# VHH binders against Probable F-box protein At1g14315, part 5

Target 1, 278 residues: Probable F-box protein At1g14315, of Arabidopsis thaliana (Mouse-ear cress) (q9m9t0)
Amino acid sequence: MQLLPHDTVEDILERVPVKSLLRFKSACKQWKLTIESQYFQAKQLICSAGGKDLNLVLVSEVPKRYHIYQLFHNSCDGLVCLFDYQTLNNIVYNPATRWHRRFPVSSTNTWRYINPSSPYRINTSSSRGHALYVDGSLYWLTGKKEIKVLALDLHTETFQVISKAPFAEADHRNIITRSLNNRLCLSVSKPLQQMIIWSFNSENKTWEQIYSIVNRSVTQSLPVAILEKNKLLCCPRSNSRQLMIYDIKTKSVDSVSIGTYRCGDSVFCYFESLISIL

## First folded at step 25 (VHH)

Design fin3 (from r2 with T57S S101T)
Fold by OpenDDE, last read:
Structure fin3 (fold): chain B 278 residues (1-278), chain A 121 residues (1-121)
Amino acid sequence: as target 1 above (278 residues)
Amino acid sequence: QVQLVESGGGLVQAGGSLRLSCAASGFDFRSWAMGWYRQAPGKQRELVAVIYWSGSSRYGDFVKGRFTISRGNAKNTVYLQMNSLSVEDTAVYYCATSWYTPEYSGDFDYWGQGTQVTVSS
């Protein structure tokens, strides 16, 4: 690889699994510098997000048993944020690199001010107060009677309310936010009857209905990932050791073993990254 | 079809104990939240206890540690152990379920027929 131009080497490394990249750091000083650069890490993340590899994170949210609570609905740039009830600290964890850092809970509960502030109050104690990270933005569901989506663009640090949601009049109890194919999605369902999945296009600011499912088992599950060939990966949320794969075309359901792991509310797809917090 | 069938109600003396059961069918029991409500004559229905799919639970303010909700997933049954009962606990007790996180009484979608609990002085 030393005989290749530096740019070519970087392009190749961006597509290498994180586990291998970690090993490469030990093989060459130049590679180490490249892999540890913020520029490379940002590019690697983009490649990871655009790839076809499926990576799952399973977090147990049973404080009495595991003393861990997930703060976000999904990962952020390959990082997972957790609260440790035993130590009363926040934990930022990278599942790919195994990097982690603990942060004490601020007495003021203030980390940063954003101006202008959110047009809506965000109650972090509720399930609706949990942010969903998708492609550089945080999303919240707001409202009870009229459902709105609040978006925070992390690059511009500006809040925006997404208007004219096709599910605006739906019961808020029947709406679950999910990140599918690196897009903001909403599952609007009546368990045992129907599940409709909406996907938001951030470029044109429109909602598209991507799935309508009437399978009784699937309507009692959480959508986790969109798979190739029009299949949907679902979690039954029953602490089972099996996931479900629903075929949109054939309407068949297959079970997939996840080994010693168990399904729960905190099952989501993430992208491998080299990112850490300095 | 979703079915919830309560049992275990009856007459008990003040200071006594009673265990209610609710047998559930027609849905994936393990993935649903289960709850107990009660309604006394002339009063509104009020929350007694809820147990979520995660195993976490919450109770009404009047419970004060006297009642315990639990679930037997293998039997698709939710239980309510009631201790230190008082005359004020006399009511019809209802089993309820919801797939989504129930925060209020209106959040439950399915209800049982109820079982009468009478506490005598």
Scores: ipSAE 0.747, ipTM 0.900, lowest interface PAE 0.6, mean pLDDT 87
Fold by ESMFold2, last read:
Structure fin3 (fold): chain B 278 residues (1-278), chain A 121 residues (1-121)
Amino acid sequence: as target 1 above (278 residues)
Amino acid sequence: QVQLVESGGGLVQAGGSLRLSCAASGFDFRSWAMGWYRQAPGKQRELVAVIYWSGSSRYGDFVKGRFTISRGNAKNTVYLQMNSLSVEDTAVYYCATSWYTPEYSGDFDYWGQGTQVTVSS
């Protein structure tokens, strides 16, 4: 009899890609029960978020008479939010499992207030009024003279100012928030001059400048993901069928084809999960 | 250096049509928003049209379907086709651009010199 302890089976399975886990559910009853448990799915999500696999979500262009869905927010726990213009539904979708749930905008749902409410007024500017999800928290930029990072911890449902921005910037349009390598990043992008990217270490609440870029093609693009060997994947925002890879070491720029798909403002990285919502 | 050069203005009879052009240089044209504004004597400058890098567009309320903005990415040129012109359309028309998403006139960062459009009865 070749038996493995239950804890050893879980440790092995949590490192397996989601596509393989879906196939393994048919292999035996023990593996199916393990893979379908909420306990295992939470462990797998944590392992996937720490992995080095690169996964992209792209918005594709369709013929005029067929509307495409619009992505509103970056991914959360392997889920993507789409908006269906035809039915006026928000759709939560898991690309790895193909699970989805539709949420009509007209449906009555019980809304809940968070108490205490935010201690700071959230500015409604494009870069400052939109939340960014990273690792269990939502982040906003606040303040007028001094830019601060406001966080909402989704587990405790509490607001907290966690840091000041590591720079002074008079034109707040230059500041872009991104989730890069599953960390909160701020890009100070002056498209005709330079792009500087700062990464936040949430454990010690410090900032590190990880990129300073002067290549004019790259500074007129949007950062998407950090790749191996400190390469930055960028989207040129021109409905291009190509993305750009900037190598920080050589300062070279390469183009990579995405086939018949087109990039735009809605290209971002995510990690795969088994997560579904009710 | 960002440069915007308008052309195509002039005198036209009421009910007529006119096409404005704006040649752009000094930036990655395909990645930037382009727009047209106008200013009549004694009036505030007002938005005519905006076209984004996606190809989507937005128009001022007074346009009422008479004008069309378009962009020729291969020629780095933005166009404004103006049809069914009236005397009230007489103004200096300005080309503008920004890398940021403009919501109103204050968001455009670079401006051309303008071209006069005069509609006569």
Scores: ipSAE 0.197, ipTM 0.632, lowest interface PAE 4.7, mean pLDDT 74
Fold by ESMFold2, last read:
Structure fin3 (fold): chain B 278 residues (1-278), chain A 121 residues (1-121)
Amino acid sequence: as target 1 above (278 residues)
Amino acid sequence: QVQLVESGGGLVQAGGSLRLSCAASGFDFRSWAMGWYRQAPGKQRELVAVIYWSGSSRYGDFVKGRFTISRGNAKNTVYLQMNSLSVEDTAVYYCATSWYTPEYSGDFDYWGQGTQVTVSS
């Protein structure tokens, strides 16, 4: 006798951690078929992206061979991209399932142009030349005197300057882009004085100042994530075995141990998924 | 608030070695870039070395492998080991720091008072 309707089972499964879903595929044929379906995997991704669970990628300070891999981009749909300098392969990797695929740079795969092309040169050799993925778009900071936000909408494949930065007279060194709470954010820091975080509302194309922080430990760190209790997770760049949680309301700072891992410059969050590329 | 205190300078014979130290306070040392610059009389200040929070380092072209920058994060101290010194290395050596990635020579925001290094023939 059946105990639960199919759509009730599906709603329960989409809230289950990916590691458990992988285990549950062995439990019965119906659950295996559900978990492997394209429809469920897309639904689980949406549920995971909207949930309160945050996952971090941390880089060990002491690799066997220094600089074998370059980590590209933040996460997209639960996937990360690495470059293997030794084999000259791009590697797309799912940390939750440990699925991966190598894409040689010398591959005969077809490349195509995006038309119309970017109205600005995208210089990847500067701190502001790296793209940031947020909710279906890639973002860059451009301009020298007046900082502008350039977007590539991945659905329409169109480039657009969507806004000017929400502040005048900013030293380009003061500005760091982050994806916080799945929104484009700018962290503007004077590390011995204050950190101001601006969040972009893509629906009305306006900026909102969401944090003004004067705690010197926090202003000398990098924001990583907004936690569900209006707390800001921050990473010292010092390869610390601790992260910091800043409580915006109480203005207190707590330390969080990350065990034997060390916090580095490439700390970012991702949403677990079942996504693979074939 | 930011304090950088250099030490270890002095007189040395050509071909000799010196180790400079810079004690730092007033900021989160582990999260900032540290650097050494030098200035000979009548010349512009020039980069000797920079060490980033990651531990990676970069050197001025004239160093050619003779100098090594390092950081003791537990002691909030940056070091410059200078070997195979020549008279052209005579200068005041300055410790410097910045939160931002130093991309060009003007990127350092805080400076020490300097320590004299004199290389005699």
Scores: ipSAE 0.113, ipTM 0.596, lowest interface PAE 5.9, mean pLDDT 74
Fold by OpenDDE, fold request of step 26:
Order: C-alpha cells, then structure tokens, then sequence
Structure fin3 (fold): chain B 278 residues (1-278), chain A 121 residues (1-121)
C-alpha cells in the first residue's frame, strides 16, 4: 500500500533519474504502469529539460576505419541519432533506456526496406548524409541549387519533402541543420561574415529567421543551444576547451570553460527521457 | 583578412623529398579544413591532400602514400611532406582552406598564391 497520494508519487518520479525509474518498474506494478504511460513520459521529459543544469554531450570524431557508430550533432526528446557505417542505417537511440530502432537510408539495405524509397538519394559519404532527429522525424538537406528539406517520419516510415529552404540562393556548403529548442533549424553561414539561423514552425510549415549574427567568432562556430535571456551557446569546433555564449542583444561573446573536454562537431544538449518511437 | 602563404617549394631531384608549409592567418585556424592542391602546366588543378579540423585526412589517388599532410595548430600552419618525388609531381602547389567540409576544389573558400615545386630527372 502506498503511503503517499498517487499524484505526489508521480511528481517525485518525474524528477528521478531514468536509470532509477527503470528499476522502479520492477518494484511495483502501479509504478510500472505509470512509468510506461505516455503521459508520464512526457511530463518526465519536461521536468528533465526544465532543470537548471545544462547537460552537454561532447563527441570527438572517431576514424571511420574502426566501424564505430557516428553520433550526430543533436539530441531531441532524450533521443540521439547514430549512423552505422557497416549497415548504412540510421539508428535512433535512447541512451538512458537503451531503446533503439534502425532505419535504412537506402533501398539497398538487406534487412528491411522503406517503401516508398526516398525521392532523393541520400549520400552517406557526405556531411549531408547525416540525419538530424527532431520530434519523431529524421531530416536531410537535399539538392545543390534548390535546397529542400527531406523528412522521414519514423512513425509512418514515410519520406516527404516538407519544405524548400527559406532562402533563395545560398551556397549549399554553408548550410547546416540543427535542433534548437526542439525545432528544426537551418544555419546559413558565410564564415567570418554572417550567420543566419532559421527555425521551422511545424504547425504552419513556415520558416522564421530567429538570428542574424555578424560576430566574427560566432560565424566560425556551430550553434548548440538557445539559452535564456536571448543568448546563444556556440561551439567553436576547434578542439577548444571553451564554448561561447553570444548575447543577441549586447552582441557580446563570453567564454565558458568545459574543463578537460574539447569542442568538436558533435556538441549538443541532452536530457534523459523514457521516450521511444513505436 | 584571410591569408595563406605557402613556402618550402623549390628544385629537387627525382626520388627526393620536400616539405611544404602554409602559414595561415585571419581566421580560427583550428576550426577550418586545410588542403593542398597542385596544378601542372596544361593540366587541371587537382587535390593533393586535405586535413580536416578533426585531424582526419584524405589524399589524391596519385599520392599513393608518398605524401603526408599535417597541421600545427599552435603555429597556424599546415604542412605537406612529400617523399619519393617524381618528375610528374612538378607543379605549383596551392594551399587552401574552408570552414566547411571540402569535397572538391570548388569547396575551398580561400587560396594561397602557390609555391613552385620542380622535380628534375
């Protein structure tokens, strides 16, 4: 018999580390039901993301010859996207629960096919072959002259071109995808000159320009996270032991030490969740 | 202003070695990819080697293990060690840089003036 009201118990559980929550599933049937509920999982995620502490994951590049999964540069809803070079599959992975699901990139995959196949070829050998996971979908940039955003809905396993790029003419080389505030974002940069960040609104399927930055240092960095009070966390991608915080209002840049860690291409915010894609 | 200044070129006998250097300035060197290209008379510019910010590198097909690209981040300098040189390696060698991952020559944003390498028989 529970000594505390059910609501109180849920409130407490929402703040418990996922590892512990997984153990609690075996301790009580009622807890198991609660923890496995989508409602609770959503609440837990909100609590996890709402914490005062910024959890950063820094990943160093590992040579491809070792056939190690490549971790991409973002996290959303407690999930990360990995790429398996051996099988040419994208893996959506929850590090906290160890849940994972594989998605073939091309129709040539031997274990499973996505039908219909992608309307565009995904070049896994290029940086554009890297998928961005945001809110139940994987995203790619396609095209050279006409840049389009290709999405794979992971629930329906369907490919769709969701939009054109919000800019008429841009060097395709200077476009990177990011997940900022759990939204699909495009960073269009001319290093040393300008960085423009666009955010996609999934409700109305429009792009909004959220930042235009001309700071020399920031234009040579990767956007990592939007912080409170109109600040942007940036990674200089220089194997540096410091991150940058750019103040949108004052246009000032502050350095933040990350100790013995080093900046690379894969720096992103991570929050533990119980989320899985069914 | 971005500047790339090549050095180390010159005349060398076949079978000899040469080390090229490219001093870079005007950008965050450590966060940019650096590359070497060459252009022989009457030929198209071709990739020799590229080294990324991560330290990973790739080489042109003709290199066949003879050349090694490296970067000295503390000195903002990229190097090309060339061994077992042949007459066919005679060309102007150019240093190039890009903030993004370069795949082709056109992907590099800035170029040096080049340094002449001449290999005699």
Amino acid sequence: as target 1 above (278 residues)
Amino acid sequence: QVQLVESGGGLVQAGGSLRLSCAASGFDFRSWAMGWYRQAPGKQRELVAVIYWSGSSRYGDFVKGRFTISRGNAKNTVYLQMNSLSVEDTAVYYCATSWYTPEYSGDFDYWGQGTQVTVSS
Scores: ipSAE 0.739, ipTM 0.891, lowest interface PAE 0.7, mean pLDDT 88

Design fin3 (from r2 with T57S S101T)
Fold by ESMFold2, fold request of step 26:
Structure fin3 (fold): chain B 278 residues (1-278), chain A 121 residues (1-121)
Amino acid sequence: as target 1 above (278 residues)
Amino acid sequence: QVQLVESGGGLVQAGGSLRLSCAASGFDFRSWAMGWYRQAPGKQRELVAVIYWSGSSRYGDFVKGRFTISRGNAKNTVYLQMNSLSVEDTAVYYCATSWYTPEYSGDFDYWGQGTQVTVSS
C-alpha cells in the first residue's frame, strides 16, 4: 500500500486543527518538516481564516484567582495581546500554541510614527475608539455629525477615509464596530428597539445590511460572531456564563454555556495559527 | 418602557446614614450601567456613583469613601449607601441608567424622578 503523495498530505494537513498539527509532528519527519515550514504556516493561516471553525477568547478564572490581565478586543494572525496589570507590560500570545512574548513599553524601540498621520483624531481612550483589525487593515469610526470609516492599510502604512457610514445622523453611541465573518461590520443598536448589522465589502467599497433584529434580549447584547447560516452569536454583557445564539430565520434564542468563564466586552473570535513573533 | 423609581430619601441628622434604592424595570437590568447623580438647588447635576454591568464602580471626587453603590441583580435594584452625611449632601438624588458605557451625564439615557435627601445639623 502506497503512501499518499506529498501535495495531497499538505492539503489534508492545512485543514487540521493547530493542536492536532502539534501532535502530528511526531508521526514522521516529512510531516514535521512540512508543519514547521514558513510556507505551510502561512498556507494554514489562510485556510484557517477562510474556514468554518471559530474560536472564542474568554476572560475568567474563578474561584481560585482573580483576573490580572486585560485582553484587547480582537486578534491578528492568530495572535492576541494581553495587558499584565502587575508588570504594566503587553504580552503577545498565541492561544493555540501557548507561545508568548512580553514587550515592555519604554525599554524597546518598537514604536514609531506613521507619516502622513491620520487626517482625524483617533481617540483610543473611550470604548468607542477601538480599532478593529480586518484582513490587513485597521478601522475606526470618526467624524462628528457625518460618520466616516477611517482605515489604516498596514502594508502601505497609509490612512484613508474609505467610506461614509451607510446611515445618516445616528447617535454615535448606537454604533458598534465589530469584526464578523472576517469583515468590518457596524452594529447600529437601539437596545430597546432594533439592532441592524451592516457588513462592508472592501473589494467594491459597499455596505450591505445583513441583519435586522428586534429580539429585545439580542438587541441588548453585543454581536460576537456569525455562525453557520443565519445564526448570530451574542454576548449579553451581564458577566453571564452563557452566550446567546440567535437564529435569524426562526427568530429563536438559544443559550450556550461557557462553563466557569464569564462573558463581557472581551469576548471575540480568532483564527488558529502557528505564528510566532520572530 | 424604562422606569426608575427612587426611594429611601428623607431627613437625617448630620453624621447619620441613609440607604437609597432605585427599582428598575423595562430593560435587561444585568446588562446596563446604573448610576446616582445629585442636584442641589441652583447647582449643576453631579456624579455620585456609577456601577457597571461588570460590578465595577466609579465615584465622584466629593464622595471620598463615604458612599457605596451596589446592585442587586435578582431584584433589579441599585442601591446607594450613604454614610457620614453632612449638610453639604442635601440634594435631590437621581437614579439613572444606560446600555452604553457612561462617562458623562449626557451618556445616561433614562432618569428617575429623584428622591430628596435633607441633612440637618
Scores: ipSAE 0.182, ipTM 0.630, lowest interface PAE 4.9, mean pLDDT 74
Fold by OpenDDE, last read:
Structure fin3 (fold): chain B 278 residues (1-278), chain A 121 residues (1-121)
Amino acid sequence: as target 1 above (278 residues)
Amino acid sequence: QVQLVESGGGLVQAGGSLRLSCAASGFDFRSWAMGWYRQAPGKQRELVAVIYWSGSSRYGDFVKGRFTISRGNAKNTVYLQMNSLSVEDTAVYYCATSWYTPEYSGDFDYWGQGTQVTVSS
């Protein structure tokens, strides 16, 4: 006997871990229908992205059996895209649901065309060619002397150049795109000297400096997540079994064990979703 | 302070082998890319090999499988095993490092003093 209104139940379910939601599908037919609905899945993702729970995905580029290459810096709506060098297929994987689908590499390497085309050539063979997904948009670093951020809105399929950046004159080698707190961020680092983190405000389209760090160890790491109480989670990028927590206020560094896992170049915050590609 | 100290250079006969070492200090060795460059007299500095923090590597076109770059993270040392050496391989070999992915010589942040490799006929 359902004692709660359907809307209330849905609201509760949106905040439940995906693993549990999958189990709930077998418990009630009505829940199954709700959980499998696109509407619910979209709402659940929003809740997941706005939540305080931290989930991390670690991708190793050198697995024991074959080389795996991540095509994106982070996840897209709970999905991760990988290239399997053994099978020469692209793999779309949902870590939360364990759903996956393989896509053959197109002989023409063309899936679709976007009109108008990008104002800049995107070189996918370089680290700069890796797109960062944040809140419905893909982002690339463009330019050599004058650094710009190229944005593709996936909903409107339109390109935009974000040029109002205080780091426009920075050396392109020193800039790394990151998703922090579900916002587009840039880490501008002079290793061993300083690391400045900029956050993009999508409403006013301005960049704000949120952190300036001079800690030697942190300047040689990748920012992964902003934690509560002005703490920054960092990956040392050294195949370490430890992450670093930097306290912005006290300037102290703490180590956190990640067990048998190792830090690599591909460590990012993950939002659980129920999304799959039909 | 960042320091890169090369060793292992010297005189070798054509067809011989050498192993170069570069001892690194002053930075988190495991998180940085390491590279070897060489410069022959009257020629431009050219890439020999680069090994990234991930363990992936790339080589200059002239290497053709003769050289192998490797890194000993426990000893903060990068190595260059050179086999089947020829007179054309005579040059000063330099160790270099960068936290970022280096594409060109100018992308490396720090350089060693170099070690002379001479291959005799």
Scores: ipSAE 0.750, ipTM 0.901, lowest interface PAE 0.6, mean pLDDT 88
Fold by OpenDDE, look of step 25:
Structure fin3 (fold): chain B 278 residues (1-278), chain A 121 residues (1-121)
Amino acid sequence: as target 1 above (278 residues)
Amino acid sequence: QVQLVESGGGLVQAGGSLRLSCAASGFDFRSWAMGWYRQAPGKQRELVAVIYWSGSSRYGDFVKGRFTISRGNAKNTVYLQMNSLSVEDTAVYYCATSWYTPEYSGDFDYWGQGTQVTVSS
């Protein structure tokens, strides 16, 4: 390794699997410093996210009998968000590095408080208590009549309402939050009628309608990933062993086998990273 | 169109059993949560049981192991086996379905017409 320039070594390391990188930290002090640097981790993430095959993760819900309910809703930047019903905390977790950080949702938690507290009540006894992690923030939907998007910046630990929902009226039960292409998205469904997917632009704080789908099967499914500009990967809620690829242009639906796995579990795209938050 | 048709209700003596059925059509049965609610005269509608697309189920507090909800996916039918019935179980029982029903949600999108269950002393 001493024979190669440092820049070359970094370029090589950026393309190495995360598990191997973790092992390499023990091999050389210089490598450790590089691998632990935010700059390298960001570059590695870009390399990992770019040009790779779609990786899907299927996660089963934890049974209530253990008094712990952990939910995987999504992945972003190699991180996943869990909700612990025992502690009423959101947990941002890196499965590859095992890094995790807890964020209290309710003021009833005794171990620490986020100050200032959320300007809106987060109902931890509902699915809305489960946050979506996207690009350094946790997101919730709040309100019944007027739906707003609540964000917790994990770096500053500050709450803010980032926007109103991009639609006037919708049944909150039919609104699904997803990270698609590392952007906050809302899927609004009228089952058997229409599914509209909105994507949030964090720069200008606006919502863009990216899909409007009327396919009967797709409107009864969960959006998982954007494969191409005109293709949407969807997961039926049935215990099928097939995912759906909907082509927006041709309006066709293709089935993709997921082997011995079943769609009864939560399905989302995942790739490993070295990312941690503070 | 979504259709839910209940059957199996009727008169039964206390301690007896009934099996309710709900035939569903007009939607992807396997992808939707199915549930049973009941409403007694002068009382609010209350959850009896829910079975999700995953096969997991949840019951009302009053059920206490007496009732079992199950899915017959091949027939697009949800069942409610009711055992050890008491006079307090007298109510109209409604079948319901929801496309997206989180674990803690008691709301459903579509409802059947209901079937009368009467338990005599």
Scores: ipSAE 0.046, ipTM 0.387, lowest interface PAE 4.2, mean pLDDT 84
Fold by OpenDDE, fold request of step 26:
Structure fin3 (fold): chain B 278 residues (1-278), chain A 121 residues (1-121)
Amino acid sequence: as target 1 above (278 residues)
Amino acid sequence: QVQLVESGGGLVQAGGSLRLSCAASGFDFRSWAMGWYRQAPGKQRELVAVIYWSGSSRYGDFVKGRFTISRGNAKNTVYLQMNSLSVEDTAVYYCATSWYTPEYSGDFDYWGQGTQVTVSS
């Protein structure tokens, strides 16, 4: 019999590292049930996300000559989205629990269909074909003239155009999707001139301009994370061993060494979670 | 402020070699894709080679392993080593750059003035 009330135990467990929680599942049936509950997993996620430590993942570019080209450029809720060029599937993956689920991109996939199919063609041969995972959905940019945001709700497996882009005219090349603060963001960058970052509010389905940056160095980088005290972490995308921290207020740029790691196109914040898509 | 200055062009005999250089300034060289294009008289500009920030490269179909694009990041210079040159390679060679992944010639944002390469029989 547990010496502590169940709710107290749960509160303690919420603050335990995911790796330990996975081990704890074998210790007690009750703990297993708790740890496997969606309620607990959601609470644990909140606790984990509220941590002060910033964990970065750097993904190196994989040459296209490989049979399987798996890439991911974002993480949300402890999940990452991989794109498999061989099967043309999006793979939502939890590295901590090893849970994964596959989602076909096109209706030509023989193993599984999403019905109804996407209202827009997803070009898997371009960067636009790579989905961004944010809060239970995969997002794509679609269109050339009129850019729209296409979302696949992973719970309901339904496609929906959730919004138009917040800007009237932009070269599709200068739009980069990012997850910042667990929000869908668009970075519209004119290198050497300006970078504008938009954040999507899923509640009211509106876009908010959160940053307008004219710093020459930053405009030639990729936004990675919003840091405390209104700072923006940026990756120069140059196989550099340095990241940049841009202070929005002072407009100063600080360089941060990342040791033996190198910057690439895929740099993102990651924390472990117990989350899976049901 | 962005500048691309090509050099290394000239007259060479068929079967010979040339090494083109493009000195870049005014941007973070290491984070940009660099490319070489060429344009022969009366012909359209065509891709010779592109090298991305990652170091990966792509070549035009006509290259057939004869040319090699490389980056000297420390010197902010992109190179094009051209071997086994033929008369058909006679053209003005242009250096180009883009922060984005270039797929077509129109995707490059800045261009050099070009350097003449003439291959004699």
Scores: ipSAE 0.745, ipTM 0.895, lowest interface PAE 0.6, mean pLDDT 89

